# Ledger of designs, part 31: VHH binders against q9p4d8

Target 1, 280 residues: q9p4d8
Amino acid sequence: MDFMKPETVLDLGNIRDALVRMEDTIIFNFIERSQFYASPSVYKVNQFPIPNFDGSFLDWLLSQHERIHSQVRRYDAPDEVPFFPNVLEKTFLPKINYPSVLASYADEINVNKEILKIYTSEIVPGIAAGSGEQEDNLGSCAMADIECLQSLSRRIHFGRFVAEAKFISEGDKIVDLIKKRDVEGIEALITNAEVEKRILDRLLEKGRAYGTDPTLKFTQHIQSKVKPEVIVKIYKDFVIPLTKKVEVDYLLRRLEDEEDDDATQKSGGYVDRFLSSGLY
Short names: E, the ipSAE of ESMFold2; O, the ipSAE of OpenDDE; V2, 0.75 times the mean of E and O plus 0.25 times the DockQ between their complexes.

## First folded at step 14 (VHH)

Design u6 (framework vhh_7b18_3; at its last look DockQ between E and O 0.59; V2 from the best seeds 0.00; counts 0 for: pae E 4.3 > 2)
Fold by ESMFold2, look of step 14:
Structure u6 (fold): chain B 280 residues (1-280), chain A 120 residues (1-120)
Amino acid sequence: as target 1 above (280 residues)
Amino acid sequence: QVQLVETGGGLVQPGGSLRLSCAASGFTFRSYTMGWARQVPGKGLEWVSYIYSGGRTDYQDSVKGRFTISRDNAKSTVYLQMNSLKPEDTAVYYCAKDWGFGEETYFDHWGQGTQVTVSS
């Protein structure tokens, strides 16, 4: 996949290959995080006296990570979505002029606040080594959290590329649904229960494979592993539904970029309203 | 109404060649991944090859180097050139259309199939 060549990005084969590789990254990151306790102090607002900052240790560390990486062009890439858009700074490197592959509003399709909430409240308790604190590993724990969050964000927001590829291929059918504001029709179009089952089955097999890796057994001080069923549950309950929400919200606004469309509706979308209703 | 019609099957000797064709209609052909699958006697259905809208191809390991998938978007036709045929290639070959969405290849429409028999 080459983001400088839009035709390679909108090829469903390339998109699907990228999604499969992101699964491996997510599973690996969960296993790395599983070596630490839940460590709720990492996520407690103002638990530590961080200079000039109100928030959790994780909030601070992730925001600083994103601020630095923005200066070296990370968030200029079409597939990078920040958790803290307001901390981004201008790059001091030569600008990369990526072709416009996604719709003009793609940066507004951002569910990272929801990902962060779900991660800390649901995912960490499900994958942590135990429910306690591990005060001598706060930094290592939070670094593992950042890897988890960024891989989840990339996987979920890759739904924007899936949605754009579908719009190009079946634009007439999708245009009718968008004009009718038929959210359920769009959801039905993008949903395939057999595909979802195959994704979950593959995750179960990958989780089992990582759990039997002799390298993990010999290189770890703590004998912890993530149960494959937990990985499957996280995908089923959170990753897949959030990806679909990203796709729907992206599609609902897609006519904003077309000549002569009805652009009266310019705010919000399926994803924003859905998540604000407290489903996560 | 999606329609897929396979032709080109038949009886061949081991080591021989066949070219399968699949005429497609009822959808925007150039925008969809197309593929071939086969029903091997006693083994069930297995995928053979895909060709994506961008031209990328994928092959099952057992046919790689022997089979070539191609497409002609102007004729809405997918081809499977099958060389160095083996008796284990004996199957009903189906042309299939990917559903065109989501995170995984999934054939949602199938042709009626064409028999390929590689004798002895």
Scores: ipSAE 0.272, ipTM 0.689, lowest interface PAE 4.3, mean pLDDT 85
Fold by OpenDDE, look of step 14:
Structure u6 (fold): chain B 280 residues (1-280), chain A 120 residues (1-120)
Amino acid sequence: as target 1 above (280 residues)
Amino acid sequence: QVQLVETGGGLVQPGGSLRLSCAASGFTFRSYTMGWARQVPGKGLEWVSYIYSGGRTDYQDSVKGRFTISRDNAKSTVYLQMNSLKPEDTAVYYCAKDWGFGEETYFDHWGQGTQVTVSS
């Protein structure tokens, strides 16, 4: 997706392509992570004496990655959401001025804490090579975790773009629900059971197909294959629901930007106003 | 309420051309992917072509190079230009609206269909 072309960002084909690509990335990262044991020590707070840091080894390493990545403009990208926003540094590269496509508060929509929690408690046990510790591979394990987490974060928070597109598409129907603060109604509107089923079916097929990736980065351990059913379960139980949460959270606030405009133009439908704003 | 109305079907000789139109209403037309499907006698429904909101197009292999899908957002209309028609193109053609968003294309509304018959 080219974020410098705002007219293409909310294109349904582009959105779909992006989401499908992210599936591949996530599956690949799970496979990479599956080379290592669960390694609970990596996720335990203060398990290791990390200088000037209070938290888990994963927290530390992830925060350091984000610190480095921020300096190369990773989080200037509209589709990237950090786990540790407090450690981000200014970039020494020239600033990229991305056109604004999402609502003004889009950067405030962040479910990374939930992602991290679910990943360490539910996802890792499902995809790991086995239970227990591998003291000699703690670093590699954590590195693989970071790739998983970042890919999951990107996929889930991509719900913001879906939500924005849906807001524009649904018009008065969604506006009414938002005004009523009808969370259940909004969730129902953004949910298609058949589409979800198709996604899960596709993931099952992909999981089967990717099986043993010959391009595994780490060759030190017995290659454990992630079960396709586990991938499906992860999407069903966590990825899809969290994405919906992001969408709902985004939509519930969407009229905040419109109220600022309505003070000037009372007459046209919300959809017409949005379209007339020149963004689309 | 979403409405899709197909027109332009008819009888044509092999090698001939037809242009189908689908007038859409009841939704923000410009934001949705539109599609054409066809049902061949005795067979199931098959997709023919899609046009995404941004204008990207996809085609079934059997119609590539012969059919062209397009849209006019100002008129809320999607078109299917069918050239070099073959007898095997004989079917009822349906216009469809995509559900919208996600990894999968899913059409949730259909027109009544228009009959296309290619025969000498």
Scores: ipSAE 0.575, ipTM 0.825, lowest interface PAE 0.9, mean pLDDT 89
ESMFold2 (binder alone), look of step 14: mean pLDDT 85; pTM 0.861

## First folded at step 16 (VHH; framework vhh_6qgx_2)

Design w1 (at its last look DockQ between E and O 0.10; V2 from the best seeds 0.00; counts 0 for: pae O 11.0 > 2, placed apart)
Fold by OpenDDE, look of step 16:
Structure w1 (fold): chain B 280 residues (1-280), chain A 120 residues (1-120)
Amino acid sequence: as target 1 above (280 residues)
Amino acid sequence: QVQLVESGGGLVQAGGSLRLSCAASGFTFRSYAMAWFRRAPGKEREFVAYIYWSGGRTDYTDSVKGRFTISRDHAKNTVSLQMNSLRPEDTAVYYCAKDWGFEETYFDHWGQGTRVTVSA
């Protein structure tokens, strides 16, 4: 997706394409992570004596990554959401002025804490090579975790774009729900069971196909492959629901900007082929 | 940008065979089902065949079952339609299509088409 072309960003087809691509990334990252045991020590608070830091090894490493990534404009991108926004640094690169396509509060929509919690407690056990510790690979394990987390975060928070697109396409129907603060109604509106089923079916097929890919980044002993069914379960139980949460959270606030915009008619006629189907 | 380029069309006698090919680019080919459509003169575009992501699952319109075979090559980013036992009623412009979500009901991109003419 090209964020410098605002007319394309909220196209449902483009959004779908992006989401589909992200599936590949997530699956590959899971496969990479599956080389390592669950390694609970990586996730335990203060398990290691990290100077001037209160948290887990993963927390520390992830925060350091984000610190570095922020300096190279990663989080200037509209689709990137940090886990540790407090550690972000200014970039020394020229600033990119992305057109604003999302609501003004879009950066405040952040479910990364939940993602992190679910990842360590539910996802890792499902994709890891086995239970227990692997002390010789703690660093590699955590690095793989970071890739997984970042890809999941991107995928889930992409719900903001889906929400915006749906807001534009649904018009009065969604506005009424928002005005009523009808969370259930909004969720129902954005949910398409058929689309969800298609996503899960696709993931199952991809999981079957990609599980045999020999081109792993980590050349260490492939201890286990991720089961396609586990991938599907992760999406069903966590990714899709969290994406919906993001969408709902985003939509609930969407009229905040409209109250301000009585002045700026964002006329962007996005002829979005409104597939009422949740693009997540 | 998504591009689909069909080839392999032509004139063939009834009972003959043709193999159509579609070269795909501009998207992750492996992530999408692909399909063939056709439009006969004076008729609307109709579904012919589709193939799922893995290539392991296919479906056909009833009129071509047993005669047509859809396949795909991930290495070459191509989808093919082998057409055997062709009939005059198979005369149409054939279009390659990119699927939206593994359904024959929704496709978001089509090629320019390749003409197939079956003479009696």
Scores: ipSAE 0.000, ipTM 0.237, lowest interface PAE 11.0, mean pLDDT 86
Fold by ESMFold2, look of step 16:
Structure w1 (fold): chain B 280 residues (1-280), chain A 120 residues (1-120)
Amino acid sequence: as target 1 above (280 residues)
Amino acid sequence: QVQLVESGGGLVQAGGSLRLSCAASGFTFRSYAMAWFRRAPGKEREFVAYIYWSGGRTDYTDSVKGRFTISRDHAKNTVSLQMNSLRPEDTAVYYCAKDWGFEETYFDHWGQGTRVTVSA
């Protein structure tokens, strides 16, 4: 997928390929994080004397990474969603003008606060090597956490692209549900239980393959650190439901982009962006 | 609502060629991937060929690579399967299928099938 080429972004095959690759990234990141103990001090608010900051070591470290990355245009990319939007700074690199593919409010659809909460309270305890502390590995542990959080965020917020593609594909039925504010109807329309089951079955198979793959023999101590069933549970209980929440939240506002409320405004709204992408 | 109608099947000698066509209606054709499957009598359906919505990506089962070509035409709402160098083992009912899956492949609608018989 090339965000400079709109026709590649809402291609359902490209979206599916991206989602499948994000699974591999998430599983790898979980395995890397599983080498560390739960290390609750990493997540405890004000555990360390960080000047003028009220939060955890992870909160601080991630926010600093996002500030620096924003200066090199990371959060100008349509598929990157920050955990700390208020720390972003303008870039000193030449601007990239990505074609608009998503609705104008897409950056407001952000569940990273929920992702962070679930990650620290549910995911870390489920994948950590043990419940203790590793004082000599605080930085390494938090860096592994950042990789997990960023891959989870990317996967879950890719739901915005899925939602836009579903809107284009089934427009008239979704439009009626949006006008009625029928949240349950939208959830039902975007849900297929057999698809979800196949996603979970594939995750189980991938988790088994990582545990028995010859390359994993080189790092013998990690072969069973993350049980495949834990990966499946994380997807079933958190990743899939949060992705659906992103899709519903995106769809509920989708008709806001369809009206020309100011005829003098030459903005190239969503309808124009959609037509310029070659989709109908 | 969704209709998939295959045509172009028939009896052909080994080494011959045949072109199957699938007319699609009742859904936004350009937004979905499409596939061809086949089933020999008394056997399970097996995958033959797949084409993504844009037509830029295709995939084939090993036994037909280099002999079969899948294509689609968004203006005519059709999916085609050009079958060359046919073998008796290609004898089957060929089905067109629609892939519903946005997050994962799931074929939710199937055509009635068109019979292809390849004689020795």
Scores: ipSAE 0.012, ipTM 0.439, lowest interface PAE 8.5, mean pLDDT 83
ESMFold2 (binder alone), look of step 16: mean pLDDT 86; pTM 0.886

Design w2 (at its last look DockQ between E and O 0.73; V2 from the best seeds 0.00; counts 0 for: pae E 4.2 > 2)
Fold by ESMFold2, look of step 16:
Structure w2 (fold): chain B 280 residues (1-280), chain A 120 residues (1-120)
Amino acid sequence: as target 1 above (280 residues)
Amino acid sequence: QVQLVESGGGLVQAGGSLRLSCAASGFTFRSYTMAWFRRAPGKEREFVAYIYSSGGRTDYTDSVKGRFTISRDHAKNTVSLQMNSLRPEDTAVYYCAKDWGFEETYFDHWGQGTRVTVSA
């Protein structure tokens, strides 16, 4: 997909291809992280004497990466969502004018605090090589964590693009539910159990394939590989539910961008107006 | 109501051609990936071809690649399947299908089908 070409971004096939590729990245990152022990010191607040900082080593390292990356426009891209918005800085590069594909409030749909909490408390223990510390590899461990967190964040927040595509495709069915603030109704309408099962089956197959690759960067302790079933469970219990939360939160506000007093400009329902413009 | 109505089937000699058409109504046609499937006597339905909502990408099952071409017309709300170099093994009922799935493919509506018979 090309974020400079809006028509490619909301094509359902392109969205599906992007989601499948983000799965590959997540699985690879989990396998890379699985080479390290759980290393709880990485996540303990103020475990290390970091100057002018209150937080964990992971918090500090990730925030520094985001500060630097913001200066080269990383968080200007529509699909990048920061964990630490308060550390972002101005870029010294020329501004990129991305076409407006998502609703105006899209940047406010941010579940990275939840992702970070779940990652440290649930995901790390599930994929680590074992419990315990590995003090001579703290930096490498935290770098693997950053890759995991950033890929999880991108995948989960891509739910905003999925939600926009669903709204354009089925907006008339969703509009009444949005007006009623029917969270459960929206979630039910956007959910398909067979689709979720196919996603989980695909993950199982990918986990088996990646788990046998000998070229991993951080091959420190080859005592265990992430079981494919663990990857599937993480998706089922955390990634899919958080993605749905992002979709619902996005949809609940979607009519704010569509408030329009002049119905005579419409060619039909919300979806027909968008399609008549040629954008989608 | 979602309706998919196939047409263009018939009897044709091996090596011949047919063009199938699927008229779509009751949904926002240009938003959805569309596909053709087929069912030979005594067999399960199998994938033939699909076309992305924008029309920018197509894919085919290996046995028809290079012989079949899927296309769509947003003005007429139709998806078509041009079938060339037909073989007896292409004999089947051909179904038009609508793909609901955003995260993964899921064909939630199907036409009644049009029968294609290819004689030796």
Scores: ipSAE 0.275, ipTM 0.668, lowest interface PAE 4.2, mean pLDDT 84
Fold by OpenDDE, look of step 16:
Structure w2 (fold): chain B 280 residues (1-280), chain A 120 residues (1-120)
Amino acid sequence: as target 1 above (280 residues)
Amino acid sequence: QVQLVESGGGLVQAGGSLRLSCAASGFTFRSYTMAWFRRAPGKEREFVAYIYSSGGRTDYTDSVKGRFTISRDHAKNTVSLQMNSLRPEDTAVYYCAKDWGFEETYFDHWGQGTRVTVSA
């Protein structure tokens, strides 16, 4: 996705392509994580005496990563959502002025806490090499976790783009639902059972195909492979629902920008401006 | 209500050309990927070409690559299929289709079709 080309960002095909690519990343990251045991100590609060920090080893390491990554403009990208927004630093690189594509509140849509919780409690047990601890690989384990979490976060929060695109595409139909605060109606509108089935089928096939990754980064000793069925289950139970949550949460607030525009500018709403810009 | 109306079909000799057009209404045309499909006699419907909403991406079935060109006009809400170097095997009813939109390519609306017959 090229975020410097706003006309392409909300292209449903491009969004699809991005989501499909993210599947590959997530699967590969799961495979990498599967080299390590569940390692509950990595997720236990204050298990290790980390100076000036209250949290788990994973929390700490993830926050430090985000701190570093923020300085290189990672979170200036519209599709990146941090787990620890309070630790972000200013970049020393030249600023990139991305065109505004999403609603003004888009950065407030953040389900990373839920992602983190589900990841540690549900996903890790499903993809880990086994139960228990690997004391000598705690660092590697946590590093793999970070990759998984970041990729999941990106995928799930990409729902914001889907939601914006859907808002534009559906017009009055979705506006009416939003005005009514009809969450079920919105969810129904953004859901297609056949599409979801196809996604899951695709994931199953990918999981089967990617089986053994010869380019494992953390260890040459593969302890376990992620079962394709587990990948499918994770998507079905967590990724897809959380993505929908993001979409719904985003859409429920979408008229806030329109109201502000009406109050400040007598001119056409965000949608009209976007459509009239000739980007499509 | 979503409506797709195809036109431009007809009888043409091998090596000839036709331009199919699909007029779309009842939805935000510029937001959706559009596609052409065809159904030959005795065969199942098959994919021919698609074009993304932004027009930046197109794809074709292998048998029509280099001969067919899909395009769209947002001002007119039309998608077109320029068919050159037509072959008898291109004989089919051609259908315009609208993509549902997200996560996976899924076409949920079709036109009535326009018949293309290519004689040897």
Scores: ipSAE 0.720, ipTM 0.883, lowest interface PAE 0.7, mean pLDDT 90
ESMFold2 (binder alone), look of step 16: mean pLDDT 84; pTM 0.863

Design w3 (at its last look DockQ between E and O 0.10; V2 from the best seeds 0.00; counts 0 for: pae O 9.6 > 2, placed apart)
Fold by OpenDDE, look of step 16:
Structure w3 (fold): chain B 280 residues (1-280), chain A 120 residues (1-120)
Amino acid sequence: as target 1 above (280 residues)
Amino acid sequence: QVQLVESGGGLVQAGGSLRLSCAASGFTFRSYAMAWFRRAPGKEREFVAYIYSSGGRTDYTDSVKGRFTISRDHAKNTVSLQMNSLRPEDTAVYYCAKDWGFEEEYFDHWGQGTRVTVSA
């Protein structure tokens, strides 16, 4: 998606394509992560003596990544949402003026805490090569985790774009619900069980088809593959619901911009493909 | 390949009825919402009716409420628009549309359309 072309950002076809592509990325990242054991120590708070840091090894590594990536404009992109917004630094690169597409508060829609929690407690156990520790691969494990987390975050928060597109196209249908603060109504409006089933079916097929990932980066010793059914379950139980949450949260606030006569600067940005490619 | 083929259009007198049909193929019909749009001469395409994938929920533009009924048949992969009490202002080319899926009320495929003409 080209965020410099605002007319294309909310294009339905482009949104769909982006979501489908993100499925692939997520599956591949899961496969990559599946090379490593669950490694609970990576997620345990203060398991390692990290200087001047209170948190897990993953928290630390992820925050450091975000710190670096922020300086190269990653989080200026509209579709990128940080897990640790407090550590972000200003970029030393020239500023890019992205057109505003999302509402002014879009950057405040952040469910990364939930993502992180679910990832470590539910997703990792499902995709890991096994239970237990691999002391010699803690770094690689955490790196793979970061790729998974970032891809999940992007996919889930992409709901903001969908929500915005829906509001613009059919705002009157949603406006009443928003005015009433009818969360259940909004959720019902944005939910189609059959469509979700179709998505899950597609994921199942993809999971089956992708088998061995030829782009494995961390190790040549594949210990396990991610079961397609697990991928489907993860989407069903977590990705789709969290995406809906993002959409609902976004929509509930959407009228704030309409009420404010003051030209609030909408946040916008472009995806740094280099950073998002996961190439290190 | 997704295909949508409309039929049932024609010339009718004011107060008359028509039933439009759209035959869908190339996708899992039951998984997607469907809609009817229309384009009157000199006007932009406008929303007419929407039906969710399950068929249990429908929506209409205000001007056709009570007169038009959208329905679908999963066995036949068809979506229909029963148009009663037709008015001259209903004159348009009517288009069937497929919802794109993940979010409702967005459409990624359209039929060629069927012409409805309502005479005074």
Scores: ipSAE 0.007, ipTM 0.205, lowest interface PAE 9.6, mean pLDDT 86
Fold by ESMFold2, look of step 16:
Structure w3 (fold): chain B 280 residues (1-280), chain A 120 residues (1-120)
Amino acid sequence: as target 1 above (280 residues)
Amino acid sequence: QVQLVESGGGLVQAGGSLRLSCAASGFTFRSYAMAWFRRAPGKEREFVAYIYSSGGRTDYTDSVKGRFTISRDHAKNTVSLQMNSLRPEDTAVYYCAKDWGFEEEYFDHWGQGTRVTVSA
């Protein structure tokens, strides 16, 4: 996938390859986080006396990472979505002018607050080595948390690219549903239960493969392997539903980017207008 | 509404060539990946060839690599399968299929098939 070439971004094969790669990254990050105990102090508001800051250690550490990363263009990339948009700063590097592949409001489609809540309350307890604290490892634990959060965010918000691809592929049917504000109709059109089952089946097999990988067998003294069923549960209960929420939220607003409905009808639909208007 | 119609099957001698065609209608053809499958007598349907929506990526089952070529024509809404160096084991009904799955592969529509018979 090359974000400088819009035709490669919405290609079905490239979308699937990207989703598989993000899936592998999430699994790896879960395994790395599983080396630590739950460490609730990392997430407790004002547990530590952080100068000039009111929040958790994780909140502080992640926000500082995002401030620095924004200055080196991380959040200029179409596939990066910040947890703390208010800390972003302008880059001092030369701009990269990415072609507009996604709708103009794509940066407003942001479920990172919910991801953070689910991660700390549901995911960490499910993958941690055990309950309790490891005070010698607070920094390393929080760094592993950041990797998990960022990979989850990237995967879930990639739903915006999937939604755009579905929009240009499904033609006037999606447009009609948007005009009717038919949320349930949109959800049904973008959902395929067999596709979701195949994703979960692949996760189960990957989780089993990582569990038998000789390079992982002797990594840690504590039980460091994440059970395949936990990975599947996290995807089924959180990753897939949040991705669908991102897709629906994106689609419901998609007609905001259309300049003239009459021009769309004359040109044979949104697919033709998008292809003719989405290039530099 | 979605319709896939295969044609071009027939009887051919081993070592010969045949070109199958699949006419597609009722959906935005250029947006979807397409595939050919085949069903030999007494066997289950098996994958033959796959072409991504852009046409730049293809995949084949091992037994047909180097002999079969899948292609698509976005102007005519057709998927083709050029079959060269045909063997008796290529005898089957060949089916065109549409892949709906954006997140993962899912063939939601199938043609009625076209019969290919390769005589020894």
Scores: ipSAE 0.518, ipTM 0.791, lowest interface PAE 1.9, mean pLDDT 86
ESMFold2 (binder alone), look of step 16: mean pLDDT 89; pTM 0.906

